# VHH binders against Protein HEAT-INDUCED TAS1 TARGET 1 (HTT1), part 4

Target 1, 277 residues: Protein HEAT-INDUCED TAS1 TARGET 1 (HTT1), of Arabidopsis thaliana (Mouse-ear cress) (q8lfw5)
Amino acid sequence: MESLLECFAITDGKCHPDCLKANNEQEDYDACQSAALVAVSLISSARVIFKIDSKYTEYSPQYLVDNVGKEEVEGEMDQPSCQYTVGNLLSYLVENVWTKKEVRQREMDQQRREFTVKDCFEFAFKKGLPRNGHWAHVGCIFPVPPFACQIPRVPMKGEVIEAANVSEALKLGMQQPAAARLHLFSPEFDLVGEGIYDGPSGNETRYVGLRDVLMVEAEKIKGETVFTVQICYKKKTSFVKVSTRSMILPLNGDDESQVTEPACLLVDFCIPRFSIN
Below, E stands for the ipSAE of ESMFold2; O stands for the ipSAE of OpenDDE; V2 stands for 0.75 times the mean of E and O plus 0.25 times the DockQ between their complexes.

## First folded at step 1 (VHH)

Design c06 (framework vhh_vobarilizumab_d1; at its last look DockQ between E and O 0.01; V2 from the best seeds 0.00; counts 0 for: pae O 12.3 > 2, grease 24.3 > 24.2, placed apart)
Fold by ESMFold2-Fast, scan of step 1:
Parts: sequence; C-alpha cells; structure tokens
Structure c06 (fold): chain B 277 residues (1-277), chain A 118 residues (1-118)
Amino acid sequence: as target 1 above (277 residues)
Amino acid sequence: EVQLVESGGGLVQPGGSLRLSCAASGFTFSDYRMAWYRQAPGKGRELVAGIYTGGSTSYADSVKGRFTISRDNAKNTLYLQMNSLRPEDTAVYYCAKVRYSSGWYDYWGQGTLVTVSS
C-alpha cells in the first residue's frame, strides 16, 4: 500500500514527483503536453481512490497529446475493426523509419486545436486510454504506424464535474485531487516562498500565462479561503498557497487585451468523476 | 487502532437543533481532513460536510446554511451543529477520516441515529 501512498498521497506537502512533470523549464512550454500530464495524473489518482484500479496505474499522456482536439482524418485508432497487413507495416518502416525520412517535425502537425485538462477528461471517458507502456513512443512518430489501432485501451466510464466558484471547488477537492488553472505573474510567483500568492502587485509585473495545477488543501486565513496547489513550474514541483480574492488581471501587455472585470487567480476547476457501476 | 465514536443523535422535532460529536483516537487528528456522512433508510450514503486540515469547510447543497462543521484539534473531536432540522435529515450520521490514498474516507465510525419527526 506504500506504492499507492508514494504515487499520489499528500504527505508533508509531497506527492509522486513524476506525476506532475513538465517537459520544459522555459516560459515557452507545451500547454497541451502539460494538460495531458495533469489529466493522466488525476485520472490515475481517481481510479485508485475509487478502487477502479487495484494499484496506481500509469496511463499514456502521449496518447492524449496525439489524439485530443484532432478530427480523425489520418490513422483512425478507434475503429470497429482494426486491421493491418505485414506488407503495410513493412512499407511504413521502409518509408518512415529505416530510410530516416525528415517527416517528423511538429510544424507539420500545427493544425491541431489546443486543448485543456477538461478536454482530456472528456476524451478519456469517450475513447479510453492505453497504459503508458503501450503508447510511450508510438504516437510521437508521424505518420502514425499502421499497428497503432491494435494497441489496447482501458475503457473509462464517467463525467467531468466543474466548479463555478470557490465553494463548489472546495466540494470537488474534498474526496479527490482537483484540477485548476493558475494565472502566473513574474516576479510575484517566483518570490512567493512560504507566503500567499496574491497575483500582480507592481508596474514591472509580467504575465507568464496559465499553468495547470492540482488543488490539494484549503484553509481560512483572516476570513478568506486560501487554496494550496501543487504546481510543476520550470521543472520544479512545489506547493503554493493561492488567494481566492477577485482582482483585475493584466493578462496581455502587448495588445492591451486584459480582463476588465475582477477575476480569480484560479480558474477552470474540474475533476474526473468515475462511475462505480 | 483507529477509532471514531459518534454521539449526540436522537429524536427531535422539525425546526429543532442537534449537535453531533465524534471522538477520534489512534491517529494524529490534526493531520487529516474530517467529514460527516449520512445514510437515510433505503438510500445510499452521502457526504454532508467536510473540513480541511486548515479549517476550510464544504457542505452538501441540501444542508448549506443550516449545518456547521467544526473541529477541536486539542480534544481530537469533530462536531456537526445541525439547525432548522427537516424530516429529510433523518439518517444515521457517520464520522469519517478522509485521505486521498484510501478513497473517499480512510475510516468510518459506527454512526449515530438522528430522527426528525413529530
């Protein structure tokens, strides 16, 4: 039972480090990869919490990156009958693997719609997810190999539950870790330390962007609800206390398209609610 | 090892009040979220109220504004103050220790019966 505690349990403000790994230490990060990593972490946690999985099971974030938000025009993976031939596989290997063809650039796939943690949950409930070992590198290769449709997926039954306010967010986070997105401002976020992150406070403030976080605790400080969130930022996993006060957020310095009405630093609260039956 | 003992249930008239207590032992009480669940005759168990380690609280919509959960870490005791009680609040009320790694709750007490009736 130590493996379950190590993988996702909150112990002295820590959980399994690889569950929230970001792929980039720069401010330029892959938002879709971040969303997929958070989504599989929360799915794995929920499945063991509700005893759907007997042990913490790693699902493939790469499967979500490769498939969420795309219309299936090339390489349908969720077909009623999945078939490929040895000849088709050999042709694929010659043209795309053994000849070292320069066709595997992300720029070739820039028509993908961007997606959120919520989109990942909805996708998983419709299509299922393969275990990480079954999809670790297959979908990273373009074009998708003909045997991809044979890779087993674990079916998932459930729905996405969202919260519109702090009170509802507290309900979501009580029985399982919840997803949210956090508006990051520099240098305020980098300087928060053991204090409370309260957003922008100066003229030299720069908006970094939204980051996916896990809500893990809540407390009352001077009558206000403060959430503790786990975040992976610049390849460092940390726990940060975040204010829930509403404020005007300067979200874009370039075109002056900023939020003109008060908003919360934490937005888009949601959980994957699995069906037991 | 872990023990949760509920008390304070009883028969009360509609509109009345009751205060439930849960005495906890066998673990470091202040390190855990605590919750009250209830189960009405012929129905499933539902989360009524929860309290985080830092004191933030959550309530089911059906009891919000009427029930108040609180904790006394020095006495290892969880409370539920129930006001403006309704017949539909009739249920066995359970104290629960909550932890992510152990599911919805780590341990349930044996419960205390609350009956709201004339």
Scores: ipSAE 0.374, ipTM 0.731, lowest interface PAE 3.3, mean pLDDT 75
Fold by OpenDDE, look of step 2:
Structure c06 (fold): chain B 277 residues (1-277), chain A 118 residues (1-118)
Amino acid sequence: as target 1 above (277 residues)
Amino acid sequence: EVQLVESGGGLVQPGGSLRLSCAASGFTFSDYRMAWYRQAPGKGRELVAGIYTGGSTSYADSVKGRFTISRDNAKNTLYLQMNSLRPEDTAVYYCAKVRYSSGWYDYWGQGTLVTVSS
């Protein structure tokens, strides 16, 4: 009975380093999923705007999560393992689905990649995108099967257009839905509700990181440009108004003498521009 | 609510001088580091000058020796004396409240335009 009590060593409110790492890794994974979701949404919208598609199409964010950032091995598609056979499928299931949870976690860890909406766009233009129905839902923890290369992809011709600032972003946003990245601070973001998110407000604030968001609209509120963005955070999708007047500076050490460029809460604006063919 | 209102901008000839003011409200002005930033057309915002709570100052290299940042805590006002103005100083100048705690976070005013032109 005595040995169970020792595990509650109240670490002085400090999370174990491994827990922190795990949390961070999970956050990163969530960020990638968010990026993928935003990317496929914007791609679909843009395609409709440019009359490439007649209607909104659900493309697979999971495909992006699984493939963006991977080294392209030339000729992999010609490998026998890339053939879809019942045997290959069974092998895949036995090796990846029916095996131990521990192996799954390791494989998941290997698949965790950091990428942005921009990366997703670029990848989509290169490789195309499958429809969501052809490539599992977001959050799939199973490795990509070797025969996945046979899954139909919609080819996409286009380029990524970036905006350097809010003004340019506004211009882009007038043409089509745009992506951005949002600096998240907790608990301020969680508490914003229907208000305007304006970044950190107190000593207890914690920087969470950047999350990819979909820019939904822009409006002037009391002379300030405010963006409404769609964000997926903590496995919840929400709409948040974001201030463009509030700026943050990266913490570059203790040297207050350093001239740092301030950043808006929203950064890295971009759109997928499709060729009208 | 934190408010920063810049004033004093205008058109000036090269070599001229301007004094910008920033009226601060909604917070204890004396407790915060303040700064001036500027944004030229087509460029990003850049730090021009900062002043700490203790009165220490920092300047961008481009304005060092020409610009002076000061504060009047009694009036809740930040100042930027700009001397020997150059065309490259043309920008919208912004007053910023800098938070030290939990990172560097700035509340910004609407800005005041400074145009240096012959």
Scores: ipSAE 0.000, ipTM 0.257, lowest interface PAE 11.0, mean pLDDT 81
Fold by ESMFold2, look of step 2:
Structure c06 (fold): chain B 277 residues (1-277), chain A 118 residues (1-118)
Amino acid sequence: as target 1 above (277 residues)
Amino acid sequence: EVQLVESGGGLVQPGGSLRLSCAASGFTFSDYRMAWYRQAPGKGRELVAGIYTGGSTSYADSVKGRFTISRDNAKNTLYLQMNSLRPEDTAVYYCAKVRYSSGWYDYWGQGTLVTVSS
């Protein structure tokens, strides 16, 4: 099976040209790709930090995009096209990666499944993950190989640990980076530069939505905790300092029938915690 | 060569106080997170308190409100102020340099023994 894995590595995991072109033309944000990218980054980091991997090992975010939320089909692996063979791999690559192919699959795949970073961790703990070189085409939306269930995966055991507040988030992020989601407001986020992003500041603010972030550092400024997060926004990756001040956020302009409570700009903190057993 | 030297441990009665110190050398102290761990007999090491490079702190639930971690970057020293000590705080306490973003191992000192008994 290693020679088949080397065949995938020879392809270098590059997407089919049609998928790459479509991805470049799509809008700024894809929640599924974002969640998968954050999840594998945190898994790779945690595994090396806690000495489960001897060196930093990249795992496949595209495997998560392709498989989270799908049910296993019993007996499918017995079909000739589902076997993990060099012939089936080459046929898949010729038909879907190396040959120019019309994006006929768009109508079938345009409705993407929705999942979170937590869902990705839970999936990884149940099913394991392949190394990045063995499964890659981040951003492509074309058929998953029929033999995907037979591609070797690194088994992973653990649990998702969540934090409900800043104090608990500081504990989670002490030894490893943590995932969170950030409430983004325009134009305030675009203008933050090297300062502290502190959310909405006036009548012209517009809510953009939630974005997955990597929480990588914390500091105390004038008695308040400020997190440094890594975020991809408008196709640019940057580090931003974020206020943890509780405030009333203008998230839903039409929701006048509900009670509004103060909230933090950063929510949904979690990390993967691996078991040695 | 990284060195972490803990001091300040000892025997103390329940309800008493101790201040642990950790002298660090061989690295740029201000660039790293620091933490205190402890290991009671028959147990694994557990994180007691941590402090980020910018001064934010975190604590295990069992010590929150009683222990205070701090750092002096000018003196390359990490501290743990331990108040209202209980018999279950008895352990060897270790100073640690925490590194997770570079794939390098954490460094720990030899530890300092804290015994809380009557």
Scores: ipSAE 0.286, ipTM 0.700, lowest interface PAE 4.2, mean pLDDT 77
ESMFold2 (binder alone), look of step 2: mean pLDDT 83; pTM 0.837
ESMFold2, look of step 5: ipSAE 0.272; ipTM 0.679
ESMFold2 (binder alone), look of step 5: mean pLDDT 83; pTM 0.835
OpenDDE, look of step 5: ipSAE 0.000; ipTM 0.267

Design c07 (framework vhh_vobarilizumab_d1)
Fold by ESMFold2-Fast, scan of step 1:
Structure c07 (fold): chain B 277 residues (1-277), chain A 118 residues (1-118)
Amino acid sequence: as target 1 above (277 residues)
Amino acid sequence: EVQLVESGGGLVQPGGSLRLSCAASGFIFSSNAMAWYRQAPGKGRELVAGIFSGGSTSYADSVKGRFTISRDNAKNTLYLQMNSLRPEDTAVYYCARGIYGDYVFDYWGQGTLVTVSS
């Protein structure tokens, strides 16, 4: 088993230039990597909270990036192939030598496969997840890891529970952190500091986009429900208090066609609910 | 009553070291995840480091390799060893319970100020 882990470590892309960005600071926002990281954090949290895992266990976000939304071909085996053995590792390296052009093409194809945190949870409950040490680091791309058929996947049993509104989201978050997406506006989000993020002020406001967040706490402040979210933005992980009041969000820039309906800054609430038998 | 009491903050020169402590009471410390987060003036709260009941740790990229989080379940105490301190590490440091994996209504740490300046 140790020899397999050693071979996997050699071939997990540590020597390829594009895989180095998975270990160094990543400059660009990647929606799929963001969703996978949030999903793994919530799965690991739920599993330790409900004592399914005896300690916090890191699962592979890269496994989700590599496999979620991938079209299954009829007649293929469900299990990974056993194409490579310890004796043919050199063959694997030769066949899967990472060139800048090949890795870039895979990276572009990966970015075209859009998926959400919910998709990640559904995939994990269907297929299970390997532990982080058994699958490539986030940002490392290769078609088939060596000895893939021997990489253990931890079975996951449960379902995804969604909330349609803030009231339902409060109930989801009572026993575990929940996923959501946050509408970011600049400069308001950058200027929140210790305060409550309450969206666009209207004065030279720019819509940045949606970002995946972890909802870790809810409280009432002056009669209003406020969520504390954990967010990674501009290479920093921080905690921000977010207002849940309805407001008009200028999501289409200067296009007035969709600017009139009130909306919440936080959307797409869900949790991984594990079955405990 | 749940209490988290931070200590060990102070003024230190760039390149120096500090060890922060958090004394916990009012709950079963060994069963809970614990974390350190910080807030610099005019900035939002930032996760610095987290540790779960089983010993697994996580760090912000800005402190990885310089800071070490640890816990002593027998003493109900959380620690943060800070090495190679930089002026940008200047902040109030807070001890928090349930920041990972728990739904928590309140954070009970009062904070300890760390100032990195010549």
Scores: ipSAE 0.000, ipTM 0.134, lowest interface PAE 18.4, mean pLDDT 70

Design c08 (framework vhh_vobarilizumab_d1)
Fold by ESMFold2-Fast, scan of step 1:
Structure c08 (fold): chain B 277 residues (1-277), chain A 120 residues (1-120)
Amino acid sequence: as target 1 above (277 residues)
Amino acid sequence: EVQLVESGGGLVQPGGSLRLSCAASGFTFSYYAMAWYRQAPGKGRELVAGITSGGTTSYADSVKGRFTISRDNAKNTLYLQMNSLRPEDTAVYYCAAKPYYYGSGSYDYWGQGTLVTVSS
């Protein structure tokens, strides 16, 4: 049992080597895994802040990766019964783990559904989440193990609250840390260090993309609101101060479409707001 | 269950050094702002040094240049390196933690304290 679970799951919160394609770049970036990690961090934080959990409880980001977006297609009656036999489990292992490694790898190479931190919060409030130790990478193995339906989920009651701008985001963060996405530009982001990340500075700038972040602090520096965000970038978790000033962001290549409307480096602000009862 | 346990206090001579540690458990340490406070006999509790989740440090004027606050997120431990100690540094030193969120000014969790005595 325990050894069989170890064949399917990594209880330290890291993805199974076969679940996500290794990136040849220095950054091992997966948008869905990023969104799921940010979502569970904020759910865990909110639940301890509002005394719903008595201590910081780790919930499963892999459960979100495996299940977000699937509920719209798969009905309840399509789920297997919540039971398995030793024979059924052994058949699963022989066919999908021990002797079918090449076929399993092919299936796991399929593209995962795209989703955001907001989608993760909505899913958690609708379906609940298992604790991290109960669903660490179980769903990465195709097909899903027969015991998966027996894994308990903690019910979650609440709603997602979004902010359209920095002023509203400041209000969201009055009681708890918030989610956002950050526009990354190289080399400016790589060189920020202990300074304030202020986006693109010139023609030598390359747009890297959006990255999910946790907004953990706000302060005024020389009259400007500055957010401190936690970010995982190039396999390193760091805290970075980010400017909130509006600017023109060159989000595309050398085409005319490279120029967008003035925008903030931080976008897509939201929090999980739990019902108190 | 949030627990903060201080250690490293003791008797030291003026001009000596001491390193305090605070072992944290029951919360995700890296998301929390941490601080060292002290309370001398007959005085109120005062902030000595603070460190945010982002690593920004702040110090009381009386300790600037002598004390260094640091954190080890992998070990869930907060440190205070105290150099060039003076008799007026004699106090019970408290570790404090608060979850970061906007508008929170008070520390929510406190240790029981560790006594530092600077005396010849």
Scores: ipSAE 0.000, ipTM 0.275, lowest interface PAE 10.5, mean pLDDT 74

Design c09 (framework vhh_vobarilizumab_d1)
Fold by ESMFold2-Fast, scan of step 1:
Structure c09 (fold): chain B 277 residues (1-277), chain A 120 residues (1-120)
Amino acid sequence: as target 1 above (277 residues)
Amino acid sequence: EVQLVESGGGLVQPGGSLRLSCAASGFTVSNYDMAWYRQAPGKGRELVAGISSGGRTSYADSVKGRFTISRDNAKNTLYLQMNSLRPEDTAVYYCAKTYYDILTGPFDYWGQGTLVTVSS
C-alpha cells in the first residue's frame, strides 16, 4: 500500500493558510479533520481495491468537515437553496470576499460539530462526496457560498460495517484497510519506536486521548495478535505496531477513583463496505 | 487565463540561502491569498508559507524563523526567501492561488513547481 495518511493533508492544500492556527504547538490536533481524512483515505482505498474507481481518486475531506452533523436541504437540485439570486450572491461576495476579512479559527470551529469516522462513512453513503478539487476550501476560509449545493458529488452506495472485538476486526481487515481509534498514553507512545506499543506502564503516565488510525497489517508476534496502524500524531505520520491484549486503561487522567474496565488499546473498528453489484 | 510560474530553485549546500519567485499573470497577486507548498518524493504536499490579501503571513513550524514570504505588487510576483536551508527542505516548491470564483466556485490553481535540492 502507498501512504494513505499524511499529517498535513487536511491543512495543506485543503485549508487556506489564513484558516490555519498560527502557533508553535507541537500538536495542532483537530478531531473532525482527523476523522474526515481517515474516512476519505479509506473510501478512496476501498473504491480502488473493489474496482469501483479505475484509479485512486481523492475525495474531499473538507466536504465532510463542512457538512457532517448539520441539517441539509434534501433534493439539492432545483431546490430554492440551489437557485441563488444575483442579489444573494452579491451580498455573499460583499460580506465575505470583496470586503475580505480573514476567517478566525474560533468562528470556523463554531460551524463544525464533533463526529467520528463512522459518522463520515454514513454521511458519504447518504449524500455522496465531491472530488477534492471541487470542494477543497469551501467552508475553510469563508461561509459556504450559495452555489455550493450545485457542486457535483459522486454517489456512494454501501454501508458501514463495525467490529466489536479483535477477532472481528481481523476479518474486516482481510480485503481492505480498516478504521480504528487508538488510546494514546504519554510518554509510552512517544517512546515506542520500532517496538510494540503496549499502553500505559506504571503510575507516571498521562492519557493523551483517542486518535483515529488506519489498520493496515496484522501479524502474530510471539503468539499474540499485533496490528500495524498508520497514525498522524504531533504532525508526523508513522506506522506503529499495537498490542491487542486487554488491559486496564486509566482514561480519567489523574482521577484514580473511577474503575476502568479492561479494554483493548484499539477500539471503534469499522470499514466502508461498498455495494459492487 | 491564470498562470503561475515558479523559478529560483537549484542546488545549495546546508546553511545556504535561496529566493524563490512566482510570477503571476491573469490576476493581481495583492488581491488574493497566496501560498507556497512543497512536495518531497513519496510525500503529500505540505503548506510552507501563506500570505493573505491583507498582508498577514503564516508559516509551517518547520520553517518559522528561516523562511519569509513576501510579494512585489509592482512586479505581480510572490517570493519565498529561504535561509539556513537543511537537507529536509529538499522538495519541489509550488506557488498556489486559492479563491472563490463566482462562476465556478472554489478554485485552487497551482504552478508547475521548482526543484530545491539541499545537499553537500
Scores: ipSAE 0.000, ipTM 0.101, lowest interface PAE 21.0, mean pLDDT 72

Design c10 (framework vhh_vobarilizumab_d1)
Fold by ESMFold2-Fast, scan of step 1:
Structure c10 (fold): chain B 277 residues (1-277), chain A 118 residues (1-118)
Amino acid sequence: as target 1 above (277 residues)
Amino acid sequence: EVQLVESGGGLVQPGGSLRLSCAASGFTFSSYWMAWYRQAPGKGRELVAGIGTAGDTSYADSVKGRFTISRDNAKNTLYLQMNSLRPEDTAVYYCARGGSYRYWFDYWGQGTLVTVSS
């Protein structure tokens, strides 16, 4: 039981203050940081659940933010960057700080397309991930860490498994938490409390957007499948029960006379499936 | 009153086989997810195998291909067939009933000891 409670506790994620920025009435949401944080939480959980890691190990979400979607450098070994070392720090500063290369790289980074939790899993399986303590900075002062060549990455072997619907998602989540995205409506989500989040009620409802979640539990209530999700919203991590019934979602200024295909509040189900050595 | 009673544990040599049984009473057995967990001395409890109400099964990677979980709803009994046993399989094995949380079970048996030793 102790081991099961410990396993449950590791799905209790904590928002990094700068990754999901929110206050009581206003949210400053960063989709890339959200996706990276959810991805490392699920990777860490899967690795301890399947005994790949002997204990819960925190991996770097900042490494994903900094590197997902960037072009590969051909001929590189198992190192993120070998151009700069401690011995050539001055050269790094001249080339990347004082010549304004950091401004150009920030502009290139800003042109990077948004990435998803799935993209983060694929990247981790391709490149590995450093531990959180080795690549921890949110908002890099320098575009390339001068010691990047010396930062070890943990190799990760596996694949991303997706589910197209709720029935497939139930199968994905049998042994481990799964990723999903949640259609979030205000004020309904704020009012759910200990109940079941059913989406829009139709009276002064505002669509907030998609939010990355961890699906940690499934149960049937009156014959309907209900998922419990872990979500970081307005600077708080909470567990919320979500209905899986099909419904028409007012994601745009929909004309009620137009029949939109019924959809689920939860979409984009996936897991990181590790190969065991 | 919910009861889960394990049996079938014992001493076996490496490469041997054992079949564990869990007799359930006090609830509608066919309506619940069931699982086998184990705990070795000095280690935490770990999920070995699970079986859903539809007979869908899941296994820890360390036991895949060697262990088989099954259920007999007519007899209210859960089974774990353990083949090709290894010294690292030495543990107390627990039967557990699924609660509202899929990774957390609400009732556990007293356990049965499996020792794999030369």
Scores: ipSAE 0.000, ipTM 0.113, lowest interface PAE 12.5, mean pLDDT 71

Design c11 (framework vhh_vobarilizumab_d1)
Fold by ESMFold2-Fast, scan of step 1:
Structure c11 (fold): chain B 277 residues (1-277), chain A 119 residues (1-119)
Amino acid sequence: as target 1 above (277 residues)
Amino acid sequence: EVQLVESGGGLVQPGGSLRLSCAASGSTFSSYVMAWYRQAPGKGRELVAGIYSGGKTSYADSVKGRFTISRDNAKNTLYLQMNSLRPEDTAVYYCAREWLVPGNYFDYWGQGTLVTVSS
């Protein structure tokens, strides 16, 4: 075992519902877990592509799940000293985790804030990220004890760059993979196979929702820009070519009073752009 | 469900050639970024070559011009053609399935296949 915290989380079976290791086989879609996974993949990719890291380094998506969207107190995680000893930790767990089930549940509910990949990038640039092995299971002992301040974080210096449209997104993705969100319609998305996903056909189409994707390639097909995205959907990782043509998206088809403007299937384009001195 | 099985390694003389294969089970092989990694005795694992879903390839500087990565989506098989082999190419070679780009998210199966370049 790499750490006692990891060993405890695994063997105790009292992991927070947002613990990614405990939930790695979940059937249900979780937006926060999805956003965190996409964000760390893109951060790790950017850092090795631009030679900030000498090798591919896995950063902790669990750190993002545990910390993004919560009220931030600057400096708390930057201190080297731990507030808990092993004896204090056991007392803390008995009184606040094992014994205070109702209080813990309330605190867990307060941490269930929705956040986006952009929020994850902004958080990482402000606070840094620990390596995956250093924070993989700390969230499983939620609420996270103050001794977590001893866990080393890698500083991240940069900014989030957004694209408002397809043309800007093309420029964004030229040197690194980019994040986006994809409007999924069923059964059209399930039937794409090796073709181009072109959104709703209108025939018994239902809106599934937005899903976080990684944009890995762009090409022109018959004068139209097509993005290749990597997506994890129904427990399966796949690459799908997505049309960027403007179309009417029936996101709330039951509201006929809503004025629907043509839109792109892909939205919320952004990258983590690292600063180099 | 999905399993990656490497094969084709062996003993070869300097200047020789070997072709490694990685057989994948299940559907959607064509949807993944695939890569070859190697680990020499006493060294860390390093990325050798990668191939994107669309067929774009990338290579480590040490193997450019000597190695060729390719995929056969109909056979669910990844290949590494190794030419002009050198003693420093001696390593266990691993096939990997990647999340985004070669060297990014790492998810692999198999024991690897040993390549020894020696006279």
Scores: ipSAE 0.000, ipTM 0.178, lowest interface PAE 12.5, mean pLDDT 71

